# Designs tried in a protein design chat: VH-VL binders against q0atu2. Part 260

Target 1, 119 residues: q0atu2
Amino acid sequence: MLDKKARIRTSREYRNVFEKGKRLSGRFLIIYYVENALDNNRFGFITNKKIGMAVIRNRIKRQLRAIVREYQGQVKNKHDIVLVARAGIGKSSFEGMEKDYIAIMKKAGLFARNANKID

## First folded at step 13 (VH-VL)

Design tf86 (framework fv_dusigitumab)
Fold by ESMFold2-Fast, scan of step 13:
Structure tf86 (fold): chain C 119 residues (1-119), chain A 121 residues (1-121), chain B 111 residues (1-111)
Amino acid sequence: as target 1 above (119 residues)
Amino acid sequence: QVQLVQSGAEVKKPGASVKVSCKASGYTFTGYDINWVRQATGQGLEWMGWMNPYAGETGYAQKFQGRVTMTRNTSISTAYMELSSLRSEDTAVYYCARDYDYYETSYFDYWGQGTTVTVSS
Amino acid sequence: QSVLTQPPSVSAAPGQKVTISCSGSSSNIGDTYVSWYQQLPGTAPKLLIYDNNKRPSGIPDRFSGSKSGTSATLGITGLQTGDEADYYCGTWDSSPSAEYVFGGGTKLTVL
């Protein structure tokens, strides 16, 4: 379950992530992310009107929340992360979105490292 | 510097096809969707569709469905818009524009210079 | 016809102020955020306002935007000859299919 404290809740908080954060794009997902001054991560989800009708946007948003919840233990602490659905995401499978999310988070360096690497 | 540079003017006969190119530079091409917008002489802006250069997926305005095809070549950071079965009413300036997501919407932050397509017999 | 309604023209003297309206419906302006584009004669459109009222870097503060219900307004103060242009509002509409829709455009004359 994604706890209430792990959600970006206000439009002001969302806009802060867009304005101050880094942007990284995947196939169907974009993340905007910034370090926060809290003890936890917070996630936001955006499915704007270019994605399609409300039924499609609501389905995608639910699927993205489920993916984030599943992998929340892998995410480096103290980040605000906004997931933005990009054009064409409605044609992706759940597995496709999950794979895209994992790839983006790894590329951003946001998945926790399990062990130090030696030269 | 972000730039979108389009191919040169085209003159076509009715029934022909035209393919306009849009070469991107100064940013990661696959990271931003491309939209196509046209403008007939003395008329307003008309949206034609979007293309996701990472996935290759497209979405077209209902008016152009069946006549338009949007593609890309990622190796040269170039987007294409091909319009078939040309009519005199297709005479317009065609623009590519970069899609930028901000909060709960998106908009077109950089535009190509435009490509004039004239359809005449 | 244009999905969003703008006055076809507006005129004012240098140094004056002008407002340009953009009227839509609950499926577009009433339900999402509006952008404005400036098109100088013979050039491509340029982003002027986004998120109803925000300016990109390089756009002076004499350009402003607002939204109320299903309508948006572009405000320009301290008019200059270089502001002569066509102005377009734009936004996404998801019904019946997702499309970006523009207003019909407003020609601003500064004389």
Scores: ipSAE 0.863, ipTM 0.929, lowest interface PAE 0.7, mean pLDDT 92
Fold by OpenDDE, second read of step 14:
Structure tf86 (fold): chain C 119 residues (1-119), chain A 121 residues (1-121), chain B 111 residues (1-111)
Amino acid sequence: as target 1 above (119 residues)
Amino acid sequence: QVQLVQSGAEVKKPGASVKVSCKASGYTFTGYDINWVRQATGQGLEWMGWMNPYAGETGYAQKFQGRVTMTRNTSISTAYMELSSLRSEDTAVYYCARDYDYYETSYFDYWGQGTTVTVSS
Amino acid sequence: QSVLTQPPSVSAAPGQKVTISCSGSSSNIGDTYVSWYQQLPGTAPKLLIYDNNKRPSGIPDRFSGSKSGTSATLGITGLQTGDEADYYCGTWDSSPSAEYVFGGGTKLTVL
């Protein structure tokens, strides 16, 4: 589980990222990212109702948290990053999600130079 | 500037198929879902489905399952909606609309100008 | 017939305030955010309000939105003749394959 300090938790925090951050889309994920004034990264996860029922949304959210947790040590610091799941993600495998995450994060330039756990 | 430009009016006979196009410009086509919404004359808006242009994933309203097909050509940033087995009640203006995912929901922030489809014997 | 319920019509004189209600359920309005769309006669719908109460660029502050429980409300102050249009609320309703749902639409007449 992600540390509490590594989580975006309030509506205000989410809105700040959405309004001021950069947007980048992948196949299954959209990321909004903006620099923060902290010494750590914070992650938010959005699984909107377009994805489907709550059971599906919760499953996807858990999987995305697992992915983010796995690679969080390789992400550049001082960023707020919100992951928005696209509707088609419900039919994706975990590996597919992970691949998309890595690809989009690379494209965004959010991985540290010394990152060694990425494809 | 974001724009969605749809194909021209169509006149079809019952039982035929119609394919409406929606050309997007001013943004990254694959980055936003495309929704299709229709409106019969004097009636309200009716959602038909969404399509993810990145890989072509779709989600259709149950009412149109088996009869609607949403596709795209990424090379020309164009979305398509094909409706088969047309009936008189399918006579309507058909809109494409860009889906903006925001927070725990999404909304349609840009719309095409609409395509009139008339089904008559 | 529509999943979301709106009054079929509202009317007021220029300069007055009108409100348009949108009633849903716990599976749609109760669980997520509502958007409003304006459709001028003979034109495509236009996004008017998103996230219950946010205005896109170009939408004047005369337009406002709110949500409480399973209902949403669109408010229009300083009514102008150019506001005469159909207004639709919309949101997502969860199902095995979620569907977007609209209200039945409200025709606003400026007297």
Scores: ipSAE 0.763, ipTM 0.929, lowest interface PAE 0.8, mean pLDDT 94

Design tf87 (framework fv_dusigitumab)
Fold by OpenDDE, second read of step 14:
Structure tf87 (fold): chain C 119 residues (1-119), chain A 121 residues (1-121), chain B 111 residues (1-111)
Amino acid sequence: as target 1 above (119 residues)
Amino acid sequence: QVQLVQSGAEVKKPGASVKVSCKASGYTFTGYDINWVRQATGQGLEWMGWMNPYSDETGYAQKFQGRVTMTRNTSISTAYMELSSLRSEDTAVYYCARDYDYYETSYFDYWGQGTTVTVSS
Amino acid sequence: QSVLTQPPSVSAAPGQKVTISCSGSSSNIGDTYVSWYQQLPGTAPKLLIYDNNKRPSGIPDRFSGSKSGTSATLGITGLQTGDEADYYCGTWDSSPSAEYVFGGGTKLTVL
């Protein structure tokens, strides 16, 4: 589980990322990312109602948290990053989500140079 | 500049199918879902479904399940909505609209100009 | 008949303020954010308000939105003749398959 320190928690924090951050879209994910003034990264997860039932949204959120947790040590520091699940993600496998995450993060240039788990 | 340009008006007979196109420009086509909304003359807006141009995934309103098909051609940034087994009640202006995912919801920030579909015997 | 309920019509004189209500339930407005769309006669809908109360670029501050509980409200101050249009609220409703739902629309007449 992600440390509380590594989580975006407030609506204000989320909106800041959405309004000031850069946007990149993948197959199943959209990421908004912006530099922060902290010494750590913060991650947010959005599964909006477009995704469907709460049980589905929660499942996807758990899966995305697991993915982010797995790769968080390889992400460049000082970023707020919000993952928005696209509506079609409900039909995706975990591996598919992970692949998409890696692809988007690479495209965004958010992985550290010494990252070794992204291939 | 984001633009959605739809195909021209259609006149169909009952039982036929109609396929409306929506060409997107000014943004990354695969990066945003496309919604379809129709409006009968003098009536309100009615949501039909969404399509993810990247994954080709779709979600249709229950009312149109089995009768609507939303597709895309990514090479020309064009979305399509096909409605089959047309009825007189399907006479309406059909809109495509870009879906912008924002926070815990999404909204339709850009709309096509609309396509009039008339179903008459 | 629409999932979201709006008054069918409102009217006011130029310069006045009008409000348009949008009533839903806990499964839609009560659980997520509302958007408003303006449709001028003979034109496609235009995004007017998103995230309950935010205006896209180009929308004047005469337009405002709010949400409380299961209801949303669109406010228009300094009413102008050009504001004569149909206004729709919209949001997502979760079901076995999530669906976007619109209000029935409100026709605003500028007297």
Scores: ipSAE 0.658, ipTM 0.912, lowest interface PAE 1.1, mean pLDDT 94
Fold by ESMFold2-Fast, scan of step 13:
Structure tf87 (fold): chain C 119 residues (1-119), chain A 121 residues (1-121), chain B 111 residues (1-111)
Amino acid sequence: as target 1 above (119 residues)
Amino acid sequence: QVQLVQSGAEVKKPGASVKVSCKASGYTFTGYDINWVRQATGQGLEWMGWMNPYSDETGYAQKFQGRVTMTRNTSISTAYMELSSLRSEDTAVYYCARDYDYYETSYFDYWGQGTTVTVSS
Amino acid sequence: QSVLTQPPSVSAAPGQKVTISCSGSSSNIGDTYVSWYQQLPGTAPKLLIYDNNKRPSGIPDRFSGSKSGTSATLGITGLQTGDEADYYCGTWDSSPSAEYVFGGGTKLTVL
């Protein structure tokens, strides 16, 4: 579970990321992201009703939080990042979502994996 | 300029199938889901389903399950909606529309011009 | 029938104000955000309001939206003849399956 300090929690903060951020799409995920003025990253997670019933939406949200937490050390600092589940994500495996997340974050230039590997 | 351009009017006999196309331009085609909505003569808007052009996943309204198929061809940025076993009640204008995710919902920010499908004997 | 309930018609004179209601349930409007679409005669629908009360670029502030409980309202002030159209509310419903649902539409006549 991500620490409260690392989570986007208010609707105002979410809307700020949607309005000012960049959008990048993957197979099952969209990210909206913007640099923040804080000393840490913050993540938001959206599984709207088009994904399915509450049980499915809650499962996807839990799995996305687990993926983000596992890879948080590779993410460039000082960003607000909102993950939005795309239509069809409920048919993906955990591995499929993880692979999509990594691909999107690399494409966005938000992963510093090579730098971390050197250290 | 974002545009969705649909194929021309179709006249079909009961029992036939119709395949409507929707060509996208002005944005990254695979980056946005496409929805299909119809409007039967004198009726309101009726949602038919969504297609994710990146994953090729689809979801259909229960009413159309088994009769509708949504596909795409990414090389020409075109989405398709095929409706089979046509009945006179399927006479309608068919629209494609782009799905835009914003906060805790999504909505249809750009629509095609519509394709009139007439089913008559 | 439509899942969301709208009055079939409303009418008013130029310069007046109208409101169009959209009634749903806890599985749709009560649990997510509403959009409104304007359909001028012979044309495709156009997005008018999103996120309950936000306007896309190009939509004048005469158009407003609000939501309370399981109902949403579209407000139009300073009515113009060019506002004659059908108006539809729409939102997602995940019960029993995920579907986008529209209101039945309201025909606005500017007398």
Scores: ipSAE 0.854, ipTM 0.929, lowest interface PAE 0.7, mean pLDDT 92

Design tf88 (framework fv_dusigitumab)
Fold by OpenDDE, second read of step 14:
Structure tf88 (fold): chain C 119 residues (1-119), chain A 121 residues (1-121), chain B 111 residues (1-111)
Amino acid sequence: as target 1 above (119 residues)
Amino acid sequence: QVQLVQSGAEVKKPGASVKVSCKASGYTFTGYDINWVRQATGQGLEWMGWMNPYSGDTGYAQKFQGRVTMTRNTSISTAYMELSSLRSEDTAVYYCARDYDYYETSYFDYWGQGTTVTVSS
Amino acid sequence: QSVLTQPPSVSAAPGQKVTISCSGSSSNIGDTYVSWYQQLPGTAPKLLIYDNNKRPSGIPDRFSGSKSGTSATLGITGLQTGDEADYYCGTWDSSPSAEYVFGGGTKLTVL
């Protein structure tokens, strides 16, 4: 589980990222990212109702948290990053989600130069 | 500037199929889902489904399951909606709309100009 | 017939305030955020309000939105003749494959 300090928790924090951050889309994920004034990264996860029932949304959210946790040490610091799951992600495998995450994060330039756990 | 430009009016007979196109410009086509919404004359808006231009994934309203097919050609940033087994009640203006995912929901921030489809004997 | 319920029509004189209600349920408005769309006669719908109460660029502050429980409300102050249009609320309703749902629409007449 992600540390509490590594989580975006309030609606205000989420909206700040959505309104001021950059947007980048992948196959299954959309990321909004913006620099923060902290010494750590914060991650948010959005599985909106378009994805489907709560059971599906919760499953996807858990999988995304697991992915982010695995690679969080390789992400550049001082960023708020919100992951938005795109509709259809429920049909993807975990590996597919992970691949998409890595690809989109690379494209965004959010991985540290010394990152060694990425494809 | 974001624009969605749809194909021209169609006149079809009952039982036929119609395919409406929606060409997107001014943004990354694969980055936003496309929704289709129709409106019969003097009636309200009716959502038909969404399509992810990146993956080709779709989600259709139950009412149109088996009769609607949403596709895309990414090379020309164009979305398509095909409706088969047309009936008189399918006579309507059909809109494509860009889906913007925001926080815990999404909304349709840009719309095409609409395509009139008339089904008559 | 529509999943979301709106009054079929509202009317007021220029300069007055009008409100348009949108009633849903716990599976739609009660669980997520509402958007409003304006459709001028003979034109495509236009996004008017998102996230219950947010205005896109270009939408004047005369337009406002709110949500409480399973209902949403669109407010228009300083009514102008150019506001005469149909207004629709919309949101997502959860199902095995979620569907977007609209209200039945409200015809606003400026007297």
Scores: ipSAE 0.781, ipTM 0.933, lowest interface PAE 0.8, mean pLDDT 94
Fold by ESMFold2-Fast, scan of step 13:
Structure tf88 (fold): chain C 119 residues (1-119), chain A 121 residues (1-121), chain B 111 residues (1-111)
Amino acid sequence: as target 1 above (119 residues)
Amino acid sequence: QVQLVQSGAEVKKPGASVKVSCKASGYTFTGYDINWVRQATGQGLEWMGWMNPYSGDTGYAQKFQGRVTMTRNTSISTAYMELSSLRSEDTAVYYCARDYDYYETSYFDYWGQGTTVTVSS
Amino acid sequence: QSVLTQPPSVSAAPGQKVTISCSGSSSNIGDTYVSWYQQLPGTAPKLLIYDNNKRPSGIPDRFSGSKSGTSATLGITGLQTGDEADYYCGTWDSSPSAEYVFGGGTKLTVL
């Protein structure tokens, strides 16, 4: 579970990231990201109804939080990042989602070169 | 400029299949899901399904499962929708549309011009 | 039959205001955000409103949206003859499978 300070919590904060942020797509994930004025990173997670029933959406959201938590030390500080599940993510494996996340974060310039280790 | 350009009108006999194309330009094709929507003459819009052009994954409306197949060719930024076992009730204009995710939902921000498919004996 | 209910038609004179309703349920409008699409005669639909009340670039502010409970409303002020069109609301519904659902459409006639 991510600490409360590391989570985007309000609809206003989410919309800010969508409106001011950059968009980058992977196979299973889209990220929207923007620099913040805080001393820490904040993450948001979106699994809208097109993903499937609540049980699938809740599983995907839990798995994405676990992936983000595992690699949070590799993320460049002072960013708000929203992960949006793409249609079809429910058919992916945990490993597939993890690899997609790492690839997207590296391409966005948000991850250290060795994402499996802390800086 | 984002554009979705669809193939031309088709006339088919009952029992045949039709394959409609949708060529994307002005954006990264694999970055946005494509939806297919149809509209019979004088009727409303009816959603058929989505296709993720990066993964190739699809999801179809229950009404069309078993008859519809959505594919893509990423080298030419083109999406396809094939509908089989055609009936007169399938006579409609078929649209492709780009899916845009915003906050807790998504919607169709750009649409193709439509392809008229007529099924007649 | 459409999952979302709209009046089949609405009419008003130039310069007047119209509202078009869209009624759903807790599994769609009550639990997510609504978009509106305008379809001029003989053309493809065009996105008019998203996120209940936001306008894409190029859509004038005389078009507005709102949502209350399980219903959404499209408002058009300063009605013009060029607004004659069919208007559709739309949103996602995951009961029992995920599908995008549209309202039945409302034909707006400018008298």
Scores: ipSAE 0.849, ipTM 0.928, lowest interface PAE 0.7, mean pLDDT 92

Design tf89 (framework fv_dusigitumab)
Fold by ESMFold2-Fast, scan of step 13:
Structure tf89 (fold): chain C 119 residues (1-119), chain A 121 residues (1-121), chain B 111 residues (1-111)
Amino acid sequence: as target 1 above (119 residues)
Amino acid sequence: QVQLVQSGAEVKKPGASVKVSCKASGYTFTGYDINWVRQATGQGLEWMGWINPYSGETGYAQKFQGRVTMTRNTSISTAYMELSSLRSEDTAVYYCARDYDYYETSYFDYWGQGTTVTVSS
Amino acid sequence: QSVLTQPPSVSAAPGQKVTISCSGSSSNIGDTYVSWYQQLPGTAPKLLIYDNNKRPSGIPDRFSGSKSGTSATLGITGLQTGDEADYYCGTWDSSPSAEYVFGGGTKLTVL
């Protein structure tokens, strides 16, 4: 799972990203992102109630964290990035979410072209 | 400027279907989910469902399952809500609304002007 | 009846204050954030408050929101005749299926 230093944890920090960040949407997720003053990237994950019951939301959140972890080495440094699950994501495959993540990160200019999975 | 413009009023017979359109402008249409909400005369707001215009995925309120269908046409930035097997109690104003995610929830930040649907013999 | 409970009506004079309550349960207000919508006669609803207590651009600070437990409150100060409208609280409910739920609405009359 992601190192503690790579996670957005407080509600104030989340709201800062929503209020000051840029928004880009993909098929299954939305990202909100802003440059930070730290030495590293931080990620947040939101699966709000419109996604479904807790078991679905927990699965999606776990899968998104795994995807972010696998590709963290490809992400441009010094950003706070919040991933928000979109309505309908519960019907997506893991591979579908992974593909969407790569596409949206590249479109945002946060991802190197030809990004590969990192263990 | 964000704007949602809906189709005009409809008068239908019981048992018919109605299809209401909602044309979006001023933003990236595929980037925001669209919700449909109705309001019978003198009554409150009732949520019907959502569509994700990028994926085409939908979710419907249990009350409308089996007779509501939500679709979209991305080339003209338009969402549609079709309600079949119309009954007199379906007489209402139907609204589309844009879904905005903020922190741990979402809400409807822009609404269409509404489409009046009257079901009468 | 609605999933969220609001008083059907409230009234006050211009310049006064009014509060509108919205009562829910642990599966909705108790577990997520509340929004409020204003509907002027003959018009579509308009977002008034989000995230329990935040105002969109263009909404005057006379409008405020708060939440405690499974209930939310909309406050309006310095009432104006143009505030006469129906007010709805709304939020997502996660049980048994995900649905957006509204309060029954409160008609505010400015006398």
Scores: ipSAE 0.855, ipTM 0.929, lowest interface PAE 0.7, mean pLDDT 92
Fold by OpenDDE, second read of step 14:
Structure tf89 (fold): chain C 119 residues (1-119), chain A 121 residues (1-121), chain B 111 residues (1-111)
Amino acid sequence: as target 1 above (119 residues)
Amino acid sequence: QVQLVQSGAEVKKPGASVKVSCKASGYTFTGYDINWVRQATGQGLEWMGWINPYSGETGYAQKFQGRVTMTRNTSISTAYMELSSLRSEDTAVYYCARDYDYYETSYFDYWGQGTTVTVSS
Amino acid sequence: QSVLTQPPSVSAAPGQKVTISCSGSSSNIGDTYVSWYQQLPGTAPKLLIYDNNKRPSGIPDRFSGSKSGTSATLGITGLQTGDEADYYCGTWDSSPSAEYVFGGGTKLTVL
């Protein structure tokens, strides 16, 4: 699990990222990211109703958290990052999601220079 | 400047198919879903479905399942909506609209000018 | 017939305030955020309000939105003749395949 301090928790925090952050889209994911004034990164996960039923949304959210957890140590610090699941992601494999995450994070330049788990 | 430009008016006979195009410009086409919404004369808005231009994945309203097909050509930033087995009740103005994902929902922030489709014998 | 219920019409004189209601259920308005769209006669819909109460750039502060429970409300103050249009609320409703739902629309007449 992600540490509590590594989570975006409030609606205000989410909206700040959406309104002030940069947006990049991938095949299955959209990321909004903005620098924060903290010493750590915070991650948020959005699976809106367009994705489908609650069961599907929750599953996707769990998968995204797992992916973020796996690579969190390789992400540049001092960022708030919100992952938004795109429509159709429910039909994607976990590996496909992971690949998309890596690709979009690279494009955003959010991985540390010494990252070693990035294919 | 974000723009969605749709194809011209169509006149079709019952049982035929119609394919409406929606050309996007001013933004990254694959980065935003496209929705299709229609409006019969004097009636309200009716959502038909969405397409993810990046993946090609679609989601259709149950009412149109089996009769609607949404596609895209990424090389020309164009989305298509094809409706088959046309009926008189399908006479309407058809809109494409860009879907902006925001927080826990999404909304349609840009719309095409609309395409009038008339189905008559 | 529409999943979201709106009054068919509202009217007021210039300068007055009007409100347009949008009633839904726990599966749509009750669970997510509402958007409003303005459709001037003979034109395509235009985004007016998103996220219950947010205005896109270019939308004057005369337009406001709110949500409570399973209902949403659009407010228009300082009514102008140019506000005469149809107004639609919309949101997502979860199902095996999520669907976007609109209200039936409200025709606003400026007297």
Scores: ipSAE 0.763, ipTM 0.930, lowest interface PAE 0.8, mean pLDDT 94

